# Ledger of designs, part 23: VH-VL binders against Cytosine-containing mismatch-binding protein 1 (cmb1)

Target 1, 199 residues: Cytosine-containing mismatch-binding protein 1 (cmb1), of Schizosaccharomyces pombe (q10241)
Amino acid sequence: MVFAIRIRQFHTTLVSAEKNGLQKLIPPRLKTIWNQMLVETKGAGNGPERFEMIRQKYKALTADEIQKYKNKLQEQFDAEKKRFMETLRSFTPTEIDSENRRRSKEAHSTGSRYYRLRHPDVPKKPSSAFILFYKELRNNPKLRQELGIPEAISTLVEETQNASKAWKELAEDKKKPFIDKSKALKEQYDKFMKEAGFR
Key: E = the ipSAE of ESMFold2; O = the ipSAE of OpenDDE; V2 = 0.75 times the mean of E and O plus 0.25 times the DockQ between their complexes.

## First folded at step 21 (VH-VL; framework fv_denrakibart)

Design vb (from v1 with heavy chain E101S R102E; at its last look DockQ between E and O 0.02; V2 from the best seeds 0.00; counts 0 for: pae E 16.2 > 2, placed apart)
Fold by OpenDDE, look of step 21:
Structure vb (fold): chain C 199 residues (1-199), chain A 119 residues (1-119), chain B 113 residues (1-113)
Amino acid sequence: as target 1 above (199 residues)
Amino acid sequence: EVQLVQSGAEVKKPGESLKISCKGSGYSFTSYWIGWVRQMPGKGLEWMGIIDPYDSYTRYSPSFQGQVTISADKSISTAYLQWSSLKASDTAMYYCARFGSEWSYFDYWGQGTLVTVSS
Amino acid sequence: DIVMTQSPDSLAVSLGERATINCKSSRSVLYRDKNQNYLAWYQQKPGQPPKLLIYYASTLESGVPDRFSGSGSGTDFTLTISSLQAEDVAVYYCQQYYSTPLTFGQGTKVEIK
């Protein structure tokens, strides 16, 4: 009986440690030369002096030096990206989705932005019929005209609202192509997920 | 009109110090870098260094690092090239030139200053 | 250092004929992000300072006659005088400003044949 409890505790601790890794996982960003110089000059002085030093250094860079910096930054980014992707692959899609839900809830409560994680080997979730319609609406001026939607919408919010209204008012026969397409995409997605062992 | 006017020819002995000048006019002096170029008799052009007159930021060619000092006085729109101790090998024409932009080509040149160092 | 090598060292051309000077850099002076070659050409007449002719390999400086043209990219560049004039007798220099130290070619002397 004691041996079974130890195995469960080790599994729970490993799962907890692994979960902790996912919680801290942030997608890498390509750093700018300026950001790199900030890092390199850490401890060189106070804020204003440091900034001035960086400014002077930056303006003095030759094309060659700029290119070297860019190359180095790109290499670093690529390496970090690789590690990031490898780390993601160590988690199941379900675990990643769970983490995304957690992040979303936290972001909602704090008003902060969160990074949504995606398993690198999992295709994007299929678009809903509405999203497919909306995409078509954005790219098809004729469709917009047919639906009486103005071409120049000032904000994304307004555009989305107009699209939503249009969708709701759209005849079923006109919705059908988008619905069918969405269904087909979903079926393909589900099939893939099953075959890949993610579900 | 953009002009760079350099100081006159110099005849010196080895071991003497020298400071030659380059005065810019017809443009915002602090908006452009000034470089110095050496031309030995019958030879090609050699970049010595550059200065930003705005903050006196200076870069040297490795070949001239520690051999000369480049400076500027923005209040009088003048750049300087100086030696603490001249050598016979310093005999050359020295040109100041304006960069067209940061780390760019030299779009305007001074008339040159001939420096002769002989025993 | 980027070494600039010009060819030929000297060129004799008849009046009205084409003069061609080549310049080769030991390393590319093309800045890809801007798609610009950091190369300039200068003319130096006897007893005078150098005069800028061309920058970014092919852009003619203001006031320079259109008989002058620059071409090339990467490591190989050419200055062309389409019709040599008497006033074009000079030493011509290429110069890279892609990397420090700034370096010049050794110069090409152009004379009238």
Scores: ipSAE 0.624, ipTM 0.869, lowest interface PAE 0.7, mean pLDDT 90
Fold by ESMFold2, look of step 21:
Structure vb (fold): chain C 199 residues (1-199), chain A 119 residues (1-119), chain B 113 residues (1-113)
Amino acid sequence: as target 1 above (199 residues)
Amino acid sequence: EVQLVQSGAEVKKPGESLKISCKGSGYSFTSYWIGWVRQMPGKGLEWMGIIDPYDSYTRYSPSFQGQVTISADKSISTAYLQWSSLKASDTAMYYCARFGSEWSYFDYWGQGTLVTVSS
Amino acid sequence: DIVMTQSPDSLAVSLGERATINCKSSRSVLYRDKNQNYLAWYQQKPGQPPKLLIYYASTLESGVPDRFSGSGSGTDFTLTISSLQAEDVAVYYCQQYYSTPLTFGQGTKVEIK
């Protein structure tokens, strides 16, 4: 379940970083305190006994000890992420794209998910017109008021649904700034990708 | 069944600290937001702020930002309103009240805590 | 901020007669997508906390007598007590929950004439 999935992903990441290769490279993930304690108690007992020991140790942690764990895990993650980015920069965007295509085809054949790699120096894909509108809506209380969107505390899902409905009903002249900006960003992205040989 | 029980009346001097409580029972405490409302003597109702007890996300009225601290301890189903240094102008009745997870009006109210600040 | 203004500030009504309280918001509290007015009414009797009467402008809370009703939309709202009873002596507040900060009207005191 969650235990097995987290452990396998953690150990796979460490093995990939140690062996230094594009085909095996997996993005690092920030470990939880639970996962760190699980690693620290490896071999201390069978499942139920080990988990109970970890639960008792976690409950006994002071606020200061919890913060020390968080700081250590963050430092470890930052160092691992730096090494991961350095490894990615040693490959061309074309090589990374080719590896992503290989991963995609393998995942399709096995029905599994795969970790897509992104070269650190290649720009991110541009936002759609709706995403640009959503960002503006979240940062502009007056716009929310003008569009009749409730200010009451709501879930993220409800916020997205309200934004989607507001977008669908927005007049074409009010949509145009977002559509134009999205097109401009896509054009810039496509030019960069063509010059890099990605087609 | 739903109850919000507040701590008892307080008589304090200016400059003292104070933390009053609101204990929820008869419902899932972390599923509902808790708001705080001030009523000064002979005056109307004034919203102070709200808290989601699940993760302690807090939102304050601009009039009260920096004046009070709203907090919660979900392990004992209790919300708090706290002053670090009371003023005579803090003399008022203070209510806690509950929201539904989809609703932003107050469906259940505590009995109120009278705070009197005088020498 | 949305300012809520009630009228009158106080009202004396004979037993069994109609009491009418008005509430005006400085901006619309109607969410047009849902056709819902984000407005509530509360009753506060002396020495007691407020009690919810009406939400969404016209929906009665469970256990509230049907002599209470709410009407209006957008910026203009009305609370009506169709036949005033002795136990209805209280201060009544409207409240918008359309946007933060949440704001209340100044209150309307209802008395028996």
Scores: ipSAE 0.000, ipTM 0.441, lowest interface PAE 16.2, mean pLDDT 82
ESMFold2 (binder alone), look of step 21: mean pLDDT 93; pTM 0.948

Design vc (from v1 with heavy chain S31Y; at its last look DockQ between E and O 0.70; V2 from the best seeds 0.65)
Fold by OpenDDE, look of step 22:
Structure vc (fold): chain C 199 residues (1-199), chain A 119 residues (1-119), chain B 113 residues (1-113)
Amino acid sequence: as target 1 above (199 residues)
Amino acid sequence: EVQLVQSGAEVKKPGESLKISCKGSGYSFTYYWIGWVRQMPGKGLEWMGIIDPYDSYTRYSPSFQGQVTISADKSISTAYLQWSSLKASDTAMYYCARFGERWSYFDYWGQGTLVTVSS
Amino acid sequence: DIVMTQSPDSLAVSLGERATINCKSSRSVLYRDKNQNYLAWYQQKPGQPPKLLIYYASTLESGVPDRFSGSGSGTDFTLTISSLQAEDVAVYYCQQYYSTPLTFGQGTKVEIK
């Protein structure tokens, strides 16, 4: 009986450690030379001193040296990105979605921005019928005119609101193509997810 | 008007020390880098090094590293090129020139200082 | 080091005719981020310091006659004098400032035929 409990604790600790890895996973960012120098000069002095040091280092760089530096930063970014993707692949889409929900909730509560994680081998979720309609609306001026939607939209929010209103007021026969298309995309997505073993 | 005025011609013997000057006027001296360029008799132009008069940052061409010293006195808007021990091979025209931009082209030049080193 | 090679070493051109000087760098002097070639051209008359003619391969320095023009990109550059004047007799140098050490071409002597 004691041996079974230890195996469960090891599995729970491994799952917990793995969950902890996903929570800390942040997409890499391409660093600027300035940013890199800030990191390199960490602890070298106070703010003004560090800035001056960086300024001196930066001014010493020729175009060639700057380019070389940028190339190195790009290589580092690419390497980090690769590791990031590999790490993501070690998690299931469901786990990633769960983490995204957590992050979203946290971001909502704190007002912060969060990075949505995506499994590198999972296709984007299919667009809803409304999103398909909205995309069409953006790309089809005739449709906009037909629906009485103004051409000049001041903000993305207003545009979305207008689209939403238009969608709600749209006759069912006019919605049907978008609904059918969305359904078809979803079926394809689900099939893929099943075949790929993600679901 | 931007001007770089260099010190006069020098005639020296091998082993002697020399310091030549380049005075800038008509612009903010600390805003622009100054470079030194050597031209041996009948030869082309050779970049020797640069100085940022603002903080006296210097960088030399590898060929001139340790052979000369570049300095500046920003209080009098003057850059210097000096030798501790001249060689006959140092016989040349020396130009100071202002960088138009950092690590760029030379937009203004001094009139040159002829240095002759002979026994 | 980036080696700058000019061609020809000397050029004799009749008054009013076009003079063309080529400069080749051993490596590209194109700074991609700015899409600028870090190349300058200078004129040096006898007994005078060099004078800047062109920078960033094609930008004419203020006060320089428009008969002077620069072209090229990457490793191959050209200085053109569209109509040679008597006062254009000089040695011309290209210079790269993409990398240290800054380097000049060996110079091209332009003479009148």
Scores: ipSAE 0.725, ipTM 0.928, lowest interface PAE 0.5, mean pLDDT 91
Fold by ESMFold2, look of step 22:
Structure vc (fold): chain C 199 residues (1-199), chain A 119 residues (1-119), chain B 113 residues (1-113)
Amino acid sequence: as target 1 above (199 residues)
Amino acid sequence: EVQLVQSGAEVKKPGESLKISCKGSGYSFTYYWIGWVRQMPGKGLEWMGIIDPYDSYTRYSPSFQGQVTISADKSISTAYLQWSSLKASDTAMYYCARFGERWSYFDYWGQGTLVTVSS
Amino acid sequence: DIVMTQSPDSLAVSLGERATINCKSSRSVLYRDKNQNYLAWYQQKPGQPPKLLIYYASTLESGVPDRFSGSGSGTDFTLTISSLQAEDVAVYYCQQYYSTPLTFGQGTKVEIK
């Protein structure tokens, strides 16, 4: 009874603190040298004179100084990333998905982008049969020629449209390897999610 | 094509001031840094400092910080090295040289200016 | 500071023979981002300014005879004159530009034996 009370009190406190932290959680980014110099010169002024000072200092960095900055920034980033991943692991995939939906709604309302979170232990969603086919097209020039895919200069949009057309026109026996592979990947994903308790 | 022409030899006494010049031609003067290099008699080469003629930004070797002034007048494509009070130990050959890139090798050198400081 | 040490201090070589000059830096001058060694070689004849021979350790400057070559990486570098000519009598300097202050080796005097 006493043991049960302590467990419930711990759950209540942990859940409250962790959920509030999730709403404000953003992925760390590797700082640029210029941004780090902005931090280092805070208090010198915020006008054009300060930015000109930073520009001059930045242009005069030697290769040695650049490497030292990069090493320092990488070490800071690695530490921040480690803490970020540990925080994410304290939430369920369902909690993270719910937060992502909240962020998506807010971003839509404000016309902005948002920082989507991904649980570190959850594998990426398995590729669809079409996505597997598209990847094969990109890596197999012979297949592209067999299916009449243009080799001309194309945008990513045009490339996707050509792949979609080719997929729709493929015979079912030619689609089946991709459908089977996608199904197998989905099975592996579902198995992992069930064994990990993520549902 | 690219040339750096320095001012002529100088014979000075200790305590006197001096300003020597380096005029660049055959290239866009403000696009390249100019460095100054000292060569003591019978000795090797020592980098003294640099100037970006575009905005007159300077950076000195610690050994020469506060000992000399590097400047430029971009309107006449000329860099300068100057002393406010010469010492006998300033007796040396002084070269200006252009960086190929900002912190790099020196691709073009002036002919040198011999400075002799003696009583 | 990165100390540049050349060896030998002086070298006597017969006309037409190979001359080899070594340069060692106290720290690596390899800029990993570009995979380039920030090292140059200069020739200085008596009464003349230095002249660029080699940059990025192994790139020959335009107009320099192809009997000159540079090699090495990191901390150990070599200037080679494959067949010494009379006009090659000079002092040779290596120089690093990886770190400030920029530094030169002490020089290697090459003479005809």
Scores: ipSAE 0.531, ipTM 0.857, lowest interface PAE 1.9, mean pLDDT 87
ESMFold2, look of step 21: ipSAE 0.472; ipTM 0.834
ESMFold2 (binder alone), look of step 21: mean pLDDT 94; pTM 0.958
OpenDDE, look of step 21: ipSAE 0.540; ipTM 0.832
ESMFold2 (binder alone), look of step 22: mean pLDDT 93; pTM 0.953

## First folded at step 22 (VH-VL; framework fv_denrakibart)

Design vd (from v2 with heavy chain S31Y; at its last look DockQ between E and O 0.79; V2 from the best seeds 0.00; counts 0 for: pae E 7.9 > 2)
Fold by ESMFold2, look of step 22:
Structure vd (fold): chain C 199 residues (1-199), chain A 119 residues (1-119), chain B 113 residues (1-113)
Amino acid sequence: as target 1 above (199 residues)
Amino acid sequence: EVQLVQSGAEVKKPGESLKISCKGSGYSFTYYWIGWVRQMPGKGLEWMGIIDPYDSYTRYSPSFQGQVTISADKSISTAYLQWSSLKASDTAMYYCARFGSKWSYFDYWGQGTLVTVSS
Amino acid sequence: DIVMTQSPDSLAVSLGERATINCKSSRSVLYRDKNQNYLAWYQQKPGQPPKLLIYYASTLESGVPDRFSGSGSGTDFTLTISSLQAEDVAVYYCQQYYSTPLTFGQGTKVEIK
């Protein structure tokens, strides 16, 4: 049937477009005002003249104008992020994992970076008890004081070393809340992964 | 010490042109924007517009757009306010003032130029 | 346009007493990225140009006496003279520089009672 043939050709084209779409899919990023002005002035002149025009406009922005730019860019980002997440949900976690492997292999062979995709419905790996403790330590000045951790500005390396030392010296009854929480998160993760067919 | 010295008082008739000046001293003139502010007799302050003396970038209050011209000659550290055709309603005190930073407060003010327009 | 409204229009205060001037903007002048209120206060004595007293709502300009202070945030601001002196007789203006056009309050005349 002629109508059936046209439908079959349309379906094939649609499937190809969807696969090409996943391969080209990039997580959205919040643009800077400078980058937005580059887009707005595309084709306005040669590099030095165009960049000076942008520089002059940027310098002349009032606080109100800067905030309006930031609000507009944030709204665009939020909308793009929503569409990105909706598009990503239209693929299976297996399809996304396959695409990630393709991107990783290509990046490795070219020595470049790649944008890893994460399916919105697949939970993040659960944190270990130590990682939960470290997060609490960062957000809790009282706990830092109780454990004798300096409040002075420290490097990331010093911060990690202090946290590791504090964890190793922490009494078992003080570790237990973090161990229990980590265990509960792990159980939730394992259950979801099994029910979803990922493990 | 920073100073802004304006040209002297003017008495004009409607329809005449006028250019008043504001000379900056005691600082690097091209590093700071200059604004112009009108004060009508017995009234408050109104921002008219600004100039960046470095490159003559100007911006006008909508109320004054097309009514005045703001310019600068950075070689003599001087900003100008100009009318092509004065009206009686232009009778006012006119101040130049320096921005403390771009689009900001005015940290130094000129002594003012009284412009009187009468038939 | 951001309309700046001062109150009162006129204020009589005894020497050594506290004077309080209010300024209200029709829209917030708080720049949240820097947590700064884009508001200034000026003093204008008779026959003189305005003089900057306070910027960013609460920062005293160099050389301004400590009896002057500014407070407030967003849309409501206050200039306070803790102990009025004879030399403080003037008209006081608030001004926003958050957006264009730059706008001033209508002024508050401070007199000795």
Scores: ipSAE 0.018, ipTM 0.594, lowest interface PAE 7.9, mean pLDDT 85
Fold by OpenDDE, look of step 22:
Structure vd (fold): chain C 199 residues (1-199), chain A 119 residues (1-119), chain B 113 residues (1-113)
Amino acid sequence: as target 1 above (199 residues)
Amino acid sequence: EVQLVQSGAEVKKPGESLKISCKGSGYSFTYYWIGWVRQMPGKGLEWMGIIDPYDSYTRYSPSFQGQVTISADKSISTAYLQWSSLKASDTAMYYCARFGSKWSYFDYWGQGTLVTVSS
Amino acid sequence: DIVMTQSPDSLAVSLGERATINCKSSRSVLYRDKNQNYLAWYQQKPGQPPKLLIYYASTLESGVPDRFSGSGSGTDFTLTISSLQAEDVAVYYCQQYYSTPLTFGQGTKVEIK
């Protein structure tokens, strides 16, 4: 009986350690030469001294050398990106969604921005009927005119509010095409998710 | 007006030391790099090296590394090219030139300094 | 090192005629991020220092007559004098400043035919 409990604890600890990996997962960013030099000169003097050191190093670089440096940084970024994607693939879409929810809550509480993780092999979630309508409004001036929505809106917030209002006031027969399209996209998405073994 | 004025012609013997000068005027001397270019008699142009007068940063062509010393005195807006021991093969016209920008073309040139090294 | 090769070594052209000088670099001198060719052209008259004519392959230096023009990209460049004048008798050099060491072409002597 004691041997069975130890195997379960090892599995739970491994799953917990793997879950910890997703929480720490940050998308890679392409570094600039300056950023890279900041990292390379870490510990070398105070702020002004480091700045001058970096300035001197950068000054010494020819166009060719700058290009070579950029290429190296790109290669590193690509490698990191690959690792990032591979790591994401090791998690289920459900786990990633759970993590996104966690991150969203945390970001909301702190006022910070968060990066939403996406499984590299999972398509984007289908657009809601409203989003489809909103996209149409952006691309169809005639529709905007028909709905009495001004063409020149100063802010994205105002645009979204106007669209939301228009959607709420829209007759059901006019909503139906967007609803049907959204439903069809969702069905396709769900089918894909099932066939791909993600659900 | 931007001007680079070089020191006069030099006649030397092998083994002698030499320091020639290039004085800049009409611009902020520390803002632009100065390069030295060699032209042997009847030959083309050869870049020797550059100096940033601001902090005396120098970079040499591999062919001239250790063969010459480039320096500058920003207090008098002057760049220098010097040899510790001249060779007959150092006989050439030497030009100082201002970089138009960092690692760029030479937009202004000195009149040149003729160095003749003969026994 | 980037080797600069000019052609021809010498050119004899009649007054008022077009002179064309070519310059080839052993590697591209195009800085892609700026979309600029790090190539310059110089004129050197007898007994005088070089004078800048063109930089970034095609930009004419201030005070240089418009009969001078530069073209090309990557590894192949051309200096053109649309109508040769008597005062244009000189040796012309291309120079790359993309990489160290900075290197010049061997020069092209332009003479009046």
Scores: ipSAE 0.705, ipTM 0.913, lowest interface PAE 0.6, mean pLDDT 91
ESMFold2 (binder alone), look of step 22: mean pLDDT 94; pTM 0.953

Design ve (from v1 with heavy chain S31H; at its last look DockQ between E and O 0.79; V2 from the best seeds 0.00; counts 0 for: pae E 3.2 > 2)
Fold by OpenDDE, look of step 22:
Structure ve (fold): chain C 199 residues (1-199), chain A 119 residues (1-119), chain B 113 residues (1-113)
Amino acid sequence: as target 1 above (199 residues)
Amino acid sequence: EVQLVQSGAEVKKPGESLKISCKGSGYSFTHYWIGWVRQMPGKGLEWMGIIDPYDSYTRYSPSFQGQVTISADKSISTAYLQWSSLKASDTAMYYCARFGERWSYFDYWGQGTLVTVSS
Amino acid sequence: DIVMTQSPDSLAVSLGERATINCKSSRSVLYRDKNQNYLAWYQQKPGQPPKLLIYYASTLESGVPDRFSGSGSGTDFTLTISSLQAEDVAVYYCQQYYSTPLTFGQGTKVEIK
């Protein structure tokens, strides 16, 4: 009985450690030379002194040297990106979605922005009928005119509101193509997810 | 008008020290780098090094590293090129020139200083 | 080091005719981020310092006659004098400033035929 409990504790600790890995997972960012130099000069004096030091280092760089530096930073970024993607692949789409929900809630509570994680091998979720309609509305001036939606909208929010209103007022026969398309996309998505073993 | 005025021609013997000058005028001296260029008799142009008069940052061509010293006195808008011990092979025309931009082309040139080193 | 090679070493051209000088760099001097070639052209008349003609391969320096033009990209560059004038007799140099050490071509002597 004691041996079974230890195996379960090890599995729970491993699962907990793995969950902890996803929570800390941040997408890599391409660093600028300046940013890199800031990191490299960490601890080398106060703010103004550091800036001056970086300025001096930067001014010493020729175009060739700058290019080489940028190339190195790109390589590092690519390597980090690769690791990031590999790490993401180690998690299920469901786990990633759960993490996204957590992050979203946290971001909402703090007013911060969060990066939504995506499994690299999972396609984007299919667009809803409304989103398909909205996309078409944005790209089809004739449709906008037909629906009485102004061409020049001041804000994205207003545009979305107008689109939403238009959608609600749209006859069912006119909605049907978007609904059918959305449904078809969803079916394809679900099929893929099932075949890929993600569901 | 932007001008670089160099010191006069020098005739020296091997082993002697020499310091030649380049005075800038008509612009903010500390905002532009100054380079030195050597031209041996009948030969092409050779970049020797640069100085940022603002903080006296210097960088030399590998061929001239340790062979010469480039300095500047920003208080009098003057750059210098100096030798501790001249060689006959140092016989050349020396030009100071202003960089148009950092690590770029030379937009203004001094008239040149002829240095002759002979026994 | 980036080696700059000019061709020809000397050029004799009749007055009013086109003069063409080539400059080749051992490595590209194109800074991709700015899409600029770090190449300059100079004119040096006898007993005078060099004078800047062109920078960034094709930008004409202020006060330089428009008969001068620069072209090329990467490793191959050309200075063109569309109509040679008597005052254009000089040695012309290309210079790269993409990397250190800054290097010049060996020069091309332009004479009147």
Scores: ipSAE 0.738, ipTM 0.933, lowest interface PAE 0.5, mean pLDDT 91
Fold by ESMFold2, look of step 22:
Structure ve (fold): chain C 199 residues (1-199), chain A 119 residues (1-119), chain B 113 residues (1-113)
Amino acid sequence: as target 1 above (199 residues)
Amino acid sequence: EVQLVQSGAEVKKPGESLKISCKGSGYSFTHYWIGWVRQMPGKGLEWMGIIDPYDSYTRYSPSFQGQVTISADKSISTAYLQWSSLKASDTAMYYCARFGERWSYFDYWGQGTLVTVSS
Amino acid sequence: DIVMTQSPDSLAVSLGERATINCKSSRSVLYRDKNQNYLAWYQQKPGQPPKLLIYYASTLESGVPDRFSGSGSGTDFTLTISSLQAEDVAVYYCQQYYSTPLTFGQGTKVEIK
């Protein structure tokens, strides 16, 4: 239902668009029972006294009470996630991409991490041929051994460098399956984006 | 050998106070919760409440909340059950029992303390 | 509150015969996170305190004869004595520890026929 998606996005954008809401938007996270008890006891005492109260109550939760907390927290999370996804759908993929670039630049400047947003209706961007090859290496020990790539615990940088070297040295006919798959995925992605009106 | 040894039988009048004891031995007293269980004459078992002897944290059955006080003195490995004002309806056998785990089955029981409350 | 209902209230069984005691909870006592039924069985012989027989519905306590067994899940549980002995004359209680307040069944008195 591409047409229904397009109509909904356009209508939502016109009626209730707010750029500040997108800048503040972060994915919900499932709360722990301990964190929920922190919220419920806000203002119950000073820090050490309050934390001791929570510790005592937490250790004395029955299986039934733990299950009830988990069920309630899961329901709240599911509802928050639904609202989060609906909010994301009210923005165009271009608006979301712009916000992601803003978050990336700000995180770079401050040395922090950020929450990347993804439009729920847009498929993941297709992997390059190299990325497909890299993923295959991680999941195929036989291929790693054939290519002489170490399996020791190493840094992410070292693993990427080994994969890059192996890719550069790989014969063209051995690269072709990955190149062809990457091309097919890109064609599917471009077709979907064009037909959905996200371009 | 894990043992729970309770104080002896008591005969009391309505309105009097009472504190009965349960001494644990043969295990690390502060590592296990202690519960109290009432058995009225000819009747079944009723859970009254628990205490964690490590920090004296207590939790009561709603039926007994405000009716009794559960406490412990970990320096002498002893738990207590006490009434500030006994009623005739408090006549019963009272057991202390150790949880095998937190909020669990009772793996060891005291011999019981018979409390008789009559005028 | 989880109500624990035992049946029968009393039974008489010939020496060496099978005794079966049922316990039904008003709500499930299965803790799904650990896949464990929070249900125990106790024996109380005349003039004695209760003694743990079985926990987690089917795990036999150390030192308890293997003629005792527990079965069931969720809301329906059974204690079985495969071959009744004279020393098994007692009142038997089930108990749930899934929810507070902890509750016991009303007891089942087992006698020799």
Scores: ipSAE 0.581, ipTM 0.874, lowest interface PAE 1.5, mean pLDDT 87
ESMFold2 (binder alone), look of step 22: mean pLDDT 94; pTM 0.956
ESMFold2, look of step 23: ipSAE 0.368; ipTM 0.784
ESMFold2 (binder alone), look of step 23: mean pLDDT 94; pTM 0.956
OpenDDE, look of step 23: ipSAE 0.636; ipTM 0.875

